# VHH binders against Thioredoxin domain-containing protein 6 (NME9), part 31

Target 1, 330 residues: Thioredoxin domain-containing protein 6 (NME9), of Homo sapiens (Human) (q86xw9)
Amino acid sequence: MGSRKKEIALQVNISTQELWEEMLSSKGLTVVDVYQGWCGPCKPVVSLFQKMRIEVGLDLLHFALAEADRLDVLEKYRGKCEPTFLFYAGGELVAVVRGANAPLLQKTILDQLEAEKKVLAEGRERKVIKDEALSDEDECVSHGKNNGEDEDMVSSERTCTLAIIKPDAVAHGKTDEIIMKIQEAGFEILTNEERTMTEAEVRLFYQHKAGEEAFEKLVHHMCSGPSHLLILTRTEGFEDVVTTWRTVMGPRDPNVARREQPESLRAQYGTEMPFNAVHGSRDREDADRELALLFPSLKFSDKDTEAPQGGEAEATAGPTEALCFPEDVD
Below, E stands for the ipSAE of ESMFold2; O stands for the ipSAE of OpenDDE; V2 stands for 0.75 times the mean of E and O plus 0.25 times the DockQ between their complexes.

## First folded at step 20 (VHH; framework vhh_etentamig_d1)

Design T6 (from S5 with S103D Y110H; at its last look DockQ between E and O 0.01; V2 from the best seeds 0.00; counts 0 for: pae O 11.0 > 2, placed apart)
Fold by ESMFold2, look of step 20:
Structure T6 (fold): chain B 330 residues (1-330), chain A 121 residues (1-121)
Amino acid sequence: as target 1 above (330 residues)
Amino acid sequence: EVQLLESGGGLVQPGGSLRLSCAASGFTFDSYWMSWVRQAPGKGPEWVSGISGSGGKTYYADSVKGRFTISRDNSKNTLYLQMNSLRAEDTAVYYCAKEDYWDDNYDFDHRGQGTLVTVSS
């Protein structure tokens, strides 16, 4: 998976033990958002991290994402309803912050960055800690917090949509150019997974088009080579990411897109139907369905619906469920 | 403002025929794929048929192939669905839908009020 990391993003996704060990070797302070798949990365603090990256620069302050279930080293952080932020310097744990407490995170980043600068410049001893999951003593978290001068919490609904860079655009070498334009349009790419979709996935994804003469051509196309499956959110503001991505893509038919919105992605990178370079969800409901289908280990806790109940009947966990269940044999 | 107005529904006996029409306005009609979608009572929407902007390509759900014919008259901004050999399971409200920005999905939000087709002995 090392080829998926193509540029320096705000938060680097740590999905393997090898990437975890590479992160531990990083110079400076690394702040790791340890999240559960069903709730995703902690979105309310992203704007804080962006602000601090601008103020500090890239040399000594790094941000990372790690899903607790993907790495065995993070086993003790699994099953929590809120994010855990781990602070690493010199490969050692130096602080922990539990929850999306932006004022505490900001203070902790500044304090630990100052301490690490002194370690690097002066050779001072680094103050490492242990995170005891069975203990309520959190030396770095509870100091001085009782007076209410900090925000007690930040509430934000998670807004994401699916984007796919289709095999035609990937085969023509346009992936990096399209990703650049996505970022320039104000999106943050939370995940970029290269995947050759299976026939089963494609047929389910496009089930509303089953029976069309062109359906088999569409299935063949989408299975013909790698796609890049992206989860997009907005860099600023969180509402209406689905509509914004739809606008950037342009009209479905590349010939229409070139006439009506020549700057759109489909105008620039599409050729003729069905080869229109990119996919985006129609609305929030379709985004939830498509994300649950393509990323079945994820759960988006931004809105609950009636969840499936019963021990053996659950098929998949999706954004509409309150809790991820283990896979059932069926 | 996109406007779609379906008409031509009604009560028909099994084996009968109906022709649905959809008058379109508020957009460049010949530039967009158009679809018919139906919704039976208590069911979700079901895509029925689609047609390219020029009318040169047509597509049908398996459940209606050989019985339904989609067409369009771009000079009149009108979409049609000829329904033959109607069955009880074809009973539904039929909507026409504009396919403007959606890759691979019909745009159910740009649909008319629908026209009811009831197939009953």
Scores: ipSAE 0.014, ipTM 0.303, lowest interface PAE 7.6, mean pLDDT 73
Fold by OpenDDE, look of step 20:
Structure T6 (fold): chain B 330 residues (1-330), chain A 121 residues (1-121)
Amino acid sequence: as target 1 above (330 residues)
Amino acid sequence: EVQLLESGGGLVQPGGSLRLSCAASGFTFDSYWMSWVRQAPGKGPEWVSGISGSGGKTYYADSVKGRFTISRDNSKNTLYLQMNSLRAEDTAVYYCAKEDYWDDNYDFDHRGQGTLVTVSS
């Protein structure tokens, strides 16, 4: 009877208030990866946590996953796709790390663990913090006058996709030309935001590429300067906005694009990987994820996929004909 | 195969300086975060410093902050640790470590053999 070594899960999933309270009652330091259901937890840090588990031990170090959408205590963390790590000791918040920064996380874990050991061993006072980034957002919302919620309800009926004019194209002064070509291709630009993406944001944005060799180069590039973040829609035609945009962008590699689709944006404005001028969502699911990540204030009306109420097929119990197998006699 | 080879360790007096190097091979060096970790005799491993793939971000343990400087030369696939104002408590084996964010393998195989730093009068 091989003793199935219960693989102790590295991270405890906190999905209920009860589990949250249990976590808060745990001895030592708990690092909570706060995530939203649509983004998922921060995968890149798992390896770090595994290493730390081995190096430091688990007696006073705990890892947890907490879905912000399911926990009222994490309501303030909703709408933000930036990986957020909350550090709890003695049931109190002692640190916050934003972004998938492994060295910072490691440092913070070690520092807070040492601090907690001193608290436990010497009765030192725990340094409790308030997440200041959450406090400023509450104060800014209070003084904003009743100017009309032109909630640009992007009418739920319009399919949108994300386009990014990347830092390489922006730096080369190609932004206006690219925008013009986007419009000429029949896209409507609903939003055009120029900003430099944060490293944390980019790492989260491209988290699915984390296993790729060029991931850090991509992250570095995307953080190197301002990008234009565009929400695209199409008013005319039956073609999917995501697919159409991908067609306009062309092949990922600018060199391939120049050979195969010379009229594409990547052929015209890309140089070499990762400097391919523009980004687009892979599919609609990806578009929704990316838009939610970069534009958290945009309420995209979830079309209720009314799951077709599977009609209860009345399983007419056909009569079980009892096949009387004949008793062979002899 | 990932290889990390530390060098530059030795005996130094308190207040002295030492520069460690780590030669990396077997992976795309500039695509990974790298760290220095140390282990003193009879103590557990201690994180010392970390650097991003591009070298744009650096982090230090409080114990070494202001004294140590991590850097990298991606053209040479080499990680460095400049250690200044060395103290007796800095005596340890120093390891270069690749931060593989993607390898679910528990295998610390991404640490070198280490180099011994002894700070003694």
Scores: ipSAE 0.000, ipTM 0.223, lowest interface PAE 11.0, mean pLDDT 82
ESMFold2 (binder alone), look of step 20: mean pLDDT 80; pTM 0.809

## First folded at step 22 (VHH; framework vhh_etentamig_d1)

Design U1 (from T2 with G50S; at its last look DockQ between E and O 0.27; V2 from the best seeds 0.00; counts 0 for: pae E 6.1 > 2)
Fold by ESMFold2, look of step 22:
Structure U1 (fold): chain B 330 residues (1-330), chain A 121 residues (1-121)
Amino acid sequence: as target 1 above (330 residues)
Amino acid sequence: EVQLLESGGGLVQPGGSLRLSCAASGFTFDSYWMSWVRQAPGKGPEWVSSIYSGGSKTYYADSVKGRFTISRDNSKNTLYLQMNSLRAEDTAVYYCAKEDYWSDNYDFDHRGQGTLVTVSS
């Protein structure tokens, strides 16, 4: 009744050119999460990778992490604000997936693994690709501005966050009342979609962080009935929309919210964990990820094409298990 | 300033027991879920156990269920992990972590420096 074997790391960290070349020699398909040091590896897809490794075995499917700034061969992937997944087989690039799109990643993994099995078993020619899209050709033929101080670029007016009115609040008939309070707090609701989230959506949406029992309870709750998925903006005001929405929601635990912020939505409409009435994104980066995952048909131009900027910052190491360990130092 | 101080680690033989403690300060301890996370040498962090703010519910990783018991004493701002039937694979640095106050994703916030547990003959 004890563990008899050491766990094998889900994602191998490729920190040197020698390890990179060792990875290129690997038999089968290797999926490389190319990340920036300032944002860390793509945590939302780790559960998918764990499931797929267990399901297809260790023989022909490998996962790796590579920080773009640590390897010269990854120079063309530096400074990208979305995660990039590189697919290598037989030392050659065979696919690229941009973004934390777990259904596309799963499909691409299965397709490329099947193709590589046929290469190995039947000697078929591997379909190699070149990722020239990251070479960034200048598409603006009128570009002639100096990158000096005279640039009048304006930040996007579409600063948005995700809000979810959860199944517990909807089941209690509180949807319209909560929407009224959102509007009274100065938010504009750009989209209001009623949706019963599927288990697949919820598992992609939430990180696998605390033991299976806690995560499964959250999944069950979010799938238990309809939710209202809202896109909120706050064009005017002195605070960011993400932080303002978190303040209006209140603390995660409704009992804490009633004690410390009795006017908050979770204090008024939450009952007991996990039934805390509403969801909000942790920060702007999570808001962008969550909006892209839940509203893939909408286009949010909230990224900037500014030149990559490097700096010394505390990095969050990607977990082999699906856990996050943020540093408190700012 | 949030401060977490783990203690109680040490060298123990397989089958032995240890009790870890985490002294918390700088936040309202009884308002937060608390967790234990461990990191074995050369491996990434692994979640071990979590406990609700009032202590009413506990959760465990499969690898430790039945052997480890998480508890808390809110009057002393202290989190505990009782580890029984220790195995070589339990060798790791153990951290306590405060759950993120606002996030639904069970993100962990403000981990301490950790305490080393070594299970070896």
Scores: ipSAE 0.015, ipTM 0.340, lowest interface PAE 6.1, mean pLDDT 73
Fold by OpenDDE, look of step 22:
Structure U1 (fold): chain B 330 residues (1-330), chain A 121 residues (1-121)
Amino acid sequence: as target 1 above (330 residues)
Amino acid sequence: EVQLLESGGGLVQPGGSLRLSCAASGFTFDSYWMSWVRQAPGKGPEWVSSIYSGGSKTYYADSVKGRFTISRDNSKNTLYLQMNSLRAEDTAVYYCAKEDYWSDNYDFDHRGQGTLVTVSS
């Protein structure tokens, strides 16, 4: 009877408050991948965690998956598709990493693990942090209505593009599959908003090409039901996020897509125009325009549009020689 | 290099017919939607008609429905516009246009030099 070595799951699934409390009671460092049911956990980091398991061991290092939709303590992490990693030690939050940044995750794990070892061995104090996403509960101190528009400063360093999962794909239940494909393609989803676009919004979005029959069909389709509006970024590679997304989507015509790029999203999930499952920006300018239109609260750091302040050419006002026209004395 | 060469324009009487052709080169013709756009003197561009890459679907502006027929021969890389029952209001330069490969906006990435159609008594 061969002892089937119970492959100890790398990550413990936390789906209940009881399991969450159990995790908080665990000895050592726990790295929690906070995910939403519609996005799923961060797959790219699993290889890193496996490597770290081998290198560091599991005695004081734990990995967990926590579904934000099922845990009240994670309510503030709902609505964001950005992979979020919470670091718990001794039941306290000691670090947060946002995004699937493997080097940063690795560094943070090692640093926090070393810190926790010192706490356990020497009785050092833990450096507890408050996540800004979690801190909004306590400081209901009455500081005045500075409407600090919590402009989700999408960190200026990440190039983003717009993706839309269109009503046809949503209606056919393809949303989760498409999201999975987007993630598998190496994109990070920063935002996922489900809503039905208004006709006015769609017409503005498509720059008011009114009067074209095909365009009117597109407008009608885009308003026919809910879409998922996604902000995509890519952390790895030198490739432009807009161009990469366009490649993953494939040709706008699903029939052409099936012929020329059968692995594209539009080939797989599109039927015929205008039902081509997904939208993406044409170029960076369109991406910026579309993102600004659909997500007006997002401040994209316009660092690059600092047009060089044209040096004020000091217009040396040359002396206007007042040509004294001689008054002809008649 | 993408080239679109329109031909078949000319002077025609009201009620007459004309057939425009557009010879396409420098791209995979059967992978792109093609369109006709016209511009009358002193007016902006007006979309006239579009056709799917495979030719199975066609779209028309209301102003030309029932009178104009767009078609394509992918084996010849040629787009056509059959214009029947021509009216004075159809007087314009007609452009063959290649639609964008990726964009949902039905944007044109290239157009020809155009051919003049004049409808006059």
Scores: ipSAE 0.599, ipTM 0.853, lowest interface PAE 1.0, mean pLDDT 85
ESMFold2 (binder alone), look of step 22: mean pLDDT 79; pTM 0.808

Design U2 (from T4 with Y106W; at its last look DockQ between E and O 0.01; V2 from the best seeds 0.00; counts 0 for: pae O 7.3 > 2, placed apart)
Fold by OpenDDE, look of step 22:
Structure U2 (fold): chain B 330 residues (1-330), chain A 121 residues (1-121)
Amino acid sequence: as target 1 above (330 residues)
Amino acid sequence: EVQLLESGGGLVQPGGSLRLSCAASGFTFDSYWMSWVRQAPGKGPEWVSSISGSGGKTYYADSVKGRFTISRDNSKNTLYLQMNSLRAEDTAVYYCAKEDYWSDNWDFDHRGQGTLVTVSS
C-alpha cells in the first residue's frame, strides 16, 4: 500500500497566557482542544483535523491544544475529561463543541471558517457566543425549556466505576500522584470533580455502613475537606473495571495493605482507618448506585438491564363460582 | 444504514478505458473522504485513490497515477473512478469505501460489494 504521507496537522500547544494571546491575535479560525494535564488532549480528533487541513488548507484554519490547568482563562473548563473544543475567530469565541463528535466538529469548523472568510472579505460581523456552561449560576436568564438534555452520554459501551480520592489524601497533596498511578494502572479518567461532600450526601452514600462503629468517624472525615470524585473506565482488557480498581486500591485497612499489598494505593497513601486515601465501589451494582448518586446528570446507557420481561403469568382467572346465597324466604 | 453500490466494471482490452461509479446512501456524503480500493485475485487489498469531502483534494497510488481520475458528484451522492490506459495488472475487484474520521491509517468504516474489472486481450 503506497504510504500516503499524511500531512501531520500542526496543533500549537498553548501553555502560557502569552501563547493564548498570540492565538487570539491569529488571522482566521482557531479550533482549541481544551484539555487537562491529567487527562490529555483528544487524540482521536487529530485524524479529522489532518484530513480537514488537507482539504481546506491552513491559511485561515488553525488547530491548538490548550491545557486548562495552566491558563486562568480556562479555569471553568477544569474538572472534566470530556473533550471540549473552543472556536476562536478575531480573538472572540464563536462556537463550542463538547464531545468527540466528528461530524459535528467538521460541520462546525466548515461553517465557522466560511463565516470568518466572509468577515475577512466582506467585513461582516462575527457572531460571538458566550459559553452558557461557563455562565455563573446567578444569571438564570429563564430562556425557555429547550430540553436539550445534553445528557453527558457516557458512551454506553464503556463500563465505569467510581473512585474517590478522600480528604486525607487531598490534604496531604497526594492527588496528582494518585491520579498518575490510576492512569499508569490503565484506567481512563472520564471525570475529575473536586468538591467537599455534604454530610447528608455522605450519609446517603455510605448508608450501608450506618451500622458500623466507625460510621460517624467516616462521615466526619469525608466532610472534613475536598475530595476528588472520579469516574474511571478501562478501554483495554476483559477485566471488570470495578474489580480491577479494587485491586489497585488494595485492602481497606492501610496497615493490612502495607503488609499484604505494599504497592496498593491504600498502602502508599493511607494512614489508618478511616483515613485510607481512596474509595471504590464494592461491585457493579454499587458502582451504578454511587455514580447515579454523585453524578445524577450522567446517563449511563443501561443497555444490559433488559430486565427479563417477566412473562406475565396469565393469571388464569379461575371461574368465580357465583356462590348463589340462597334467598332465605323467611 | 450506510450503503455503497459499485457499478461500471467489466471486460476491457489493454489500453482501454472504464468508468466506475459508486452510489452512496445512509450518510452525509459530502462530509466524508471517499476512496477506491482494489483486490486482485490472490492478492491483498490495494489502495487506489482518495478524494476529500468537497472534492478539492485527490490522492492516487503510484501504480495508477496519471491513468486514473477520482471524482465525485455530491449532488448525486456518487463517487467515480475514470480508468484510462488499463493494464492487465489492473484486473481486480474494485470497492468503493467510506473513510473513518478517527482512523490514523485511513481505515474504512464501510465498503461496497465491489465491481469486477478484467483487463484481458
Scores: ipSAE 0.018, ipTM 0.362, lowest interface PAE 7.3, mean pLDDT 83
Fold by ESMFold2, look of step 22:
Structure U2 (fold): chain B 330 residues (1-330), chain A 121 residues (1-121)
Amino acid sequence: as target 1 above (330 residues)
Amino acid sequence: EVQLLESGGGLVQPGGSLRLSCAASGFTFDSYWMSWVRQAPGKGPEWVSSISGSGGKTYYADSVKGRFTISRDNSKNTLYLQMNSLRAEDTAVYYCAKEDYWSDNWDFDHRGQGTLVTVSS
């Protein structure tokens, strides 16, 4: 077993966008010393990092160096006379420490490492942050902006999800009742657009995974009349709007919903598949995709992307002839 | 944990019949739609059939309609696929799949290891 005999550098140098993206995919916690080229990396904390590397081992704690001028993603950290330490887990920013504050760094490493171990072992939700303290807007509460924006801008940073009141519920005159129940469940409705979805939209919207007969019935249903397309966000009291909305909707099959979750929307307003009254996104990734597809006139902030993407979502979001199993293992 | 165990595959002549079974455990079986999916060598998965939790609704791919019958016995936590009038084109590994509880799209969250059906002379 000689796989661990070579000395691994304490801090990996991140000099390209490719290496930055590789670092974001690392398992565990990565602590990045963001430094200026003219002053170099923060040397006073190296002994702390060596101590912690020895104490916790190499499999879940990583250290990196990044020069702020070499990477566009680090633009907002340029020109500072003190180091900035960025903490990444699961590709997301989870903490920031400014300055060579060894006690704070140690505490933050231990806290974030424990949190990430819980995420990995127990499936807990990772607590991500935005580093907005570097803008002039430190004086007031603000979010960062990425593109030119107007009054209709909905920031994806506010944790939004899509909800649809489907044509069966609308045709039965239940739209206002369902909206009232959404609000009573603690959601804020940011937009409410009435739209008869086209067949093209519906086929792009649903990832066709099941057989054509069931899918064609779903397509016909969703095109049969107006829907109400809603953007929901959290009200005080919950953080994961996607899973909370799924719980309020209930199981996809109204017969199961009536048996197992009789207060759910699908139990109250659905009849039988595919007529289950409401739609909600499967997870955060699908919520972002679905919102971008249905609301292209509203802009959502994104973190740096590597082109070559060809614009808005296209019809190839999933294979239509072959199924993909999310649990494929070696 | 969720377990799905397929059985009943084998070698059969064209025109013959087989009955596949899938023993399910680790979840409330009748709360979920169940599916059969097949995969021929070198091809992607192909959906075959789906059945509701109660057994009251069924769907079939056009390629198998009239020849295959999906059923379930909720008292035995078992899914079945009766395959009649088998053709060489039905040769594949057949998987039992558990469908997602919430999703509007027909997503699968678990599948078995599969059972091989070979139709040749």
Scores: ipSAE 0.497, ipTM 0.815, lowest interface PAE 2.1, mean pLDDT 76
ESMFold2 (binder alone), look of step 22: mean pLDDT 81; pTM 0.821

Design U3 (from T4 with D62K; at its last look DockQ between E and O 0.40; V2 from the best seeds 0.00; counts 0 for: pae E 2.1 > 2)
Fold by OpenDDE, look of step 22:
Structure U3 (fold): chain B 330 residues (1-330), chain A 121 residues (1-121)
Amino acid sequence: as target 1 above (330 residues)
Amino acid sequence: EVQLLESGGGLVQPGGSLRLSCAASGFTFDSYWMSWVRQAPGKGPEWVSSISGSGGKTYYAKSVKGRFTISRDNSKNTLYLQMNSLRAEDTAVYYCAKEDYWSDNYDFDHRGQGTLVTVSS
């Protein structure tokens, strides 16, 4: 009877409150990948965690997956597909990392693990943090009405683009598969909003081309049911996120896509125009416009439009010599 | 370089017919939707018709539907517009336009110099 070495799963799946409490009671540092069922856990970080498992060991370092939709304590993490990593030690939150930033994750894991070792060895106090997503409603009463416009400050340094999973793809149940492929292509999904676009919104979105049959069909289609509006970013590579997304989508015509780019999303999930499964911005300017239109609460730090302060050419107002035209008297 | 060269424009009487041609070069012709747009004197551009890369799908402006027929010969890299039952209101410069490869907005990335169609008694 060969002892099947139970391959100890790298990450423990936390799907119940009991498992969550068990995790909180664990000795050492636990890194929790908080995910939603529609997005799934962050796959790119698994290789990092495997490496760290080998280098640091698992005696005081634990990895977990937690589905936000199943745990009330994670309710505030719902609605966002941005990978969120919660660091727990001694049952307390000690760090939060948002985004699949491998160097930051690695650094944070090492720093927090070292801190936890000192706590365990020397009795040092843990530096507990509060995350707004985990803060109980009751303590927020006292800080005044700063209209903190929860400007989801999409950190100014990340270039974002818009992706839309269109009603045709949603209706065919392809949403999860498309999302998975987006993630596999190396995109990070910062936001995923499911809604039916209004006709007025769609007309503004696609710039009103009144009287075009094809445009009217597109408008009708986009209003026919729910879409998923996604904000995509890319952390790795020198390629522009807009251009990369366009490449993943493929040609707008699914028939052309199937011929020229059979691995593209539009080739795989599109049928015919206008049912081409996904939308992407044409360029950076269009991405900014579309994002501003659909996500008006997102403040994209316009750092780069420092329009060169055109030097105020001091228009030296030369003295307008009032040419006194002589009143000829005659 | 993308080139679109329109031809076949001219003077025609009301009720007459005309066939426009557009010779395309510098791109994979059958991979792109092609369109006709027109601009009448003193008016903005008006979309007339579009055809898919394969020719399997066609769209028409309401103003020309049933009178105009868009077609293409991919072996010749040529776009056509058959115009029947021409009206004075059809007087315009007609442009051949290449549609964008990626955009859902049916934007044009190139257009020709145009050919003048004058419908007059």
Scores: ipSAE 0.570, ipTM 0.844, lowest interface PAE 1.1, mean pLDDT 85
Fold by ESMFold2, look of step 24:
Structure U3 (fold): chain B 330 residues (1-330), chain A 121 residues (1-121)
Amino acid sequence: as target 1 above (330 residues)
Amino acid sequence: EVQLLESGGGLVQPGGSLRLSCAASGFTFDSYWMSWVRQAPGKGPEWVSSISGSGGKTYYAKSVKGRFTISRDNSKNTLYLQMNSLRAEDTAVYYCAKEDYWSDNYDFDHRGQGTLVTVSS
């Protein structure tokens, strides 16, 4: 006996442009969970997707995973504080759902499947959309519409951000002094890598405003010599590391920094734009993207970072594992 | 509340001139780099020009350098764009933008409603 059955993954992982284009060619509706590398895919909705797959079957409903930082087409979804679900049919974007909203996801799946069946069977016009909305909530607050049911300690023990000591500060011999001030400000430095960034890296890093006169000066500067690429965190306290680092750096323009925040790093070590000594990410979105770009070989997942310490060292903490599930049969 | 109000757009013949204004309120105007961006019909946004808080440094897109002049009057909290030698390709909605206080990426954190410039005869 022993008949072998092939397992079919619920969600197909889309990690390359070629796979993305193959997904766009799929018949029917594809629901893409667009996630951040450090957060991972949206776990709470998996049971909904399994239910929907059973009810509809594999012919017209497909599920996929895509890490926002692996694909250029997903750039505008990078660093979002909630999961984003993109709905594709016939190679076109037909719906977007933000957040782990299972009722809305179910309704949207059913509505878009019905619409796509009409397109395929009757040749009706597909209602294509563009996701043009810019939400300040998505860019500056990690809490969305709903309160989180857990504290930061339960979800992730530490949040990281990128810091760069730029070539101007390194060339002036200020690297060690700046590192000392970073440590005095209460940061832990997880990584300190000296690197002369390539033009390709810098152009990907500073993609925003490509083609600007300021951009070309910035590219030349960042390629001109070694930088120190740092990964910063705070072990004690629950302050947002991105915001705290931004405050320690000061305003981007050193002339403004000296006038308005004279104790900041940019005030003390910057001269004039673009030579402002240090870099920090604008917000969580930028931090996630920049870290993934510059440190692609490092894994920020809780699963990968729970390395054993003499056997079974780390365990999942929280109510779901620490509590009994007192569900009697009735 | 940060507010950016553009004005001065309109219909102009090729080779003509326009001066755009942007009235700023709700923030310390001279602490920020300011920019003009434009969006032609059916196209994505295109950065046009930027100016430092003091007005001492300016940058221009290659497509407008030599024809457009960015300036600011910090006593009136007003940003300007003098547009000379206008071409049909300059037809767009022009937005005033406030650059981020901290970010190296020259990111914008606020934009106005825009003013339409049409270059046609």
Scores: ipSAE 0.480, ipTM 0.791, lowest interface PAE 2.1, mean pLDDT 76
ESMFold2, look of step 22: ipSAE 0.455; ipTM 0.786
ESMFold2 (binder alone), look of step 22: mean pLDDT 81; pTM 0.820
ESMFold2, look of step 23: ipSAE 0.425; ipTM 0.776
ESMFold2 (binder alone), look of step 23: mean pLDDT 81; pTM 0.822
OpenDDE, look of step 23: ipSAE 0.526; ipTM 0.831
ESMFold2 (binder alone), look of step 24: mean pLDDT 81; pTM 0.821
OpenDDE, look of step 24: ipSAE 0.490; ipTM 0.813

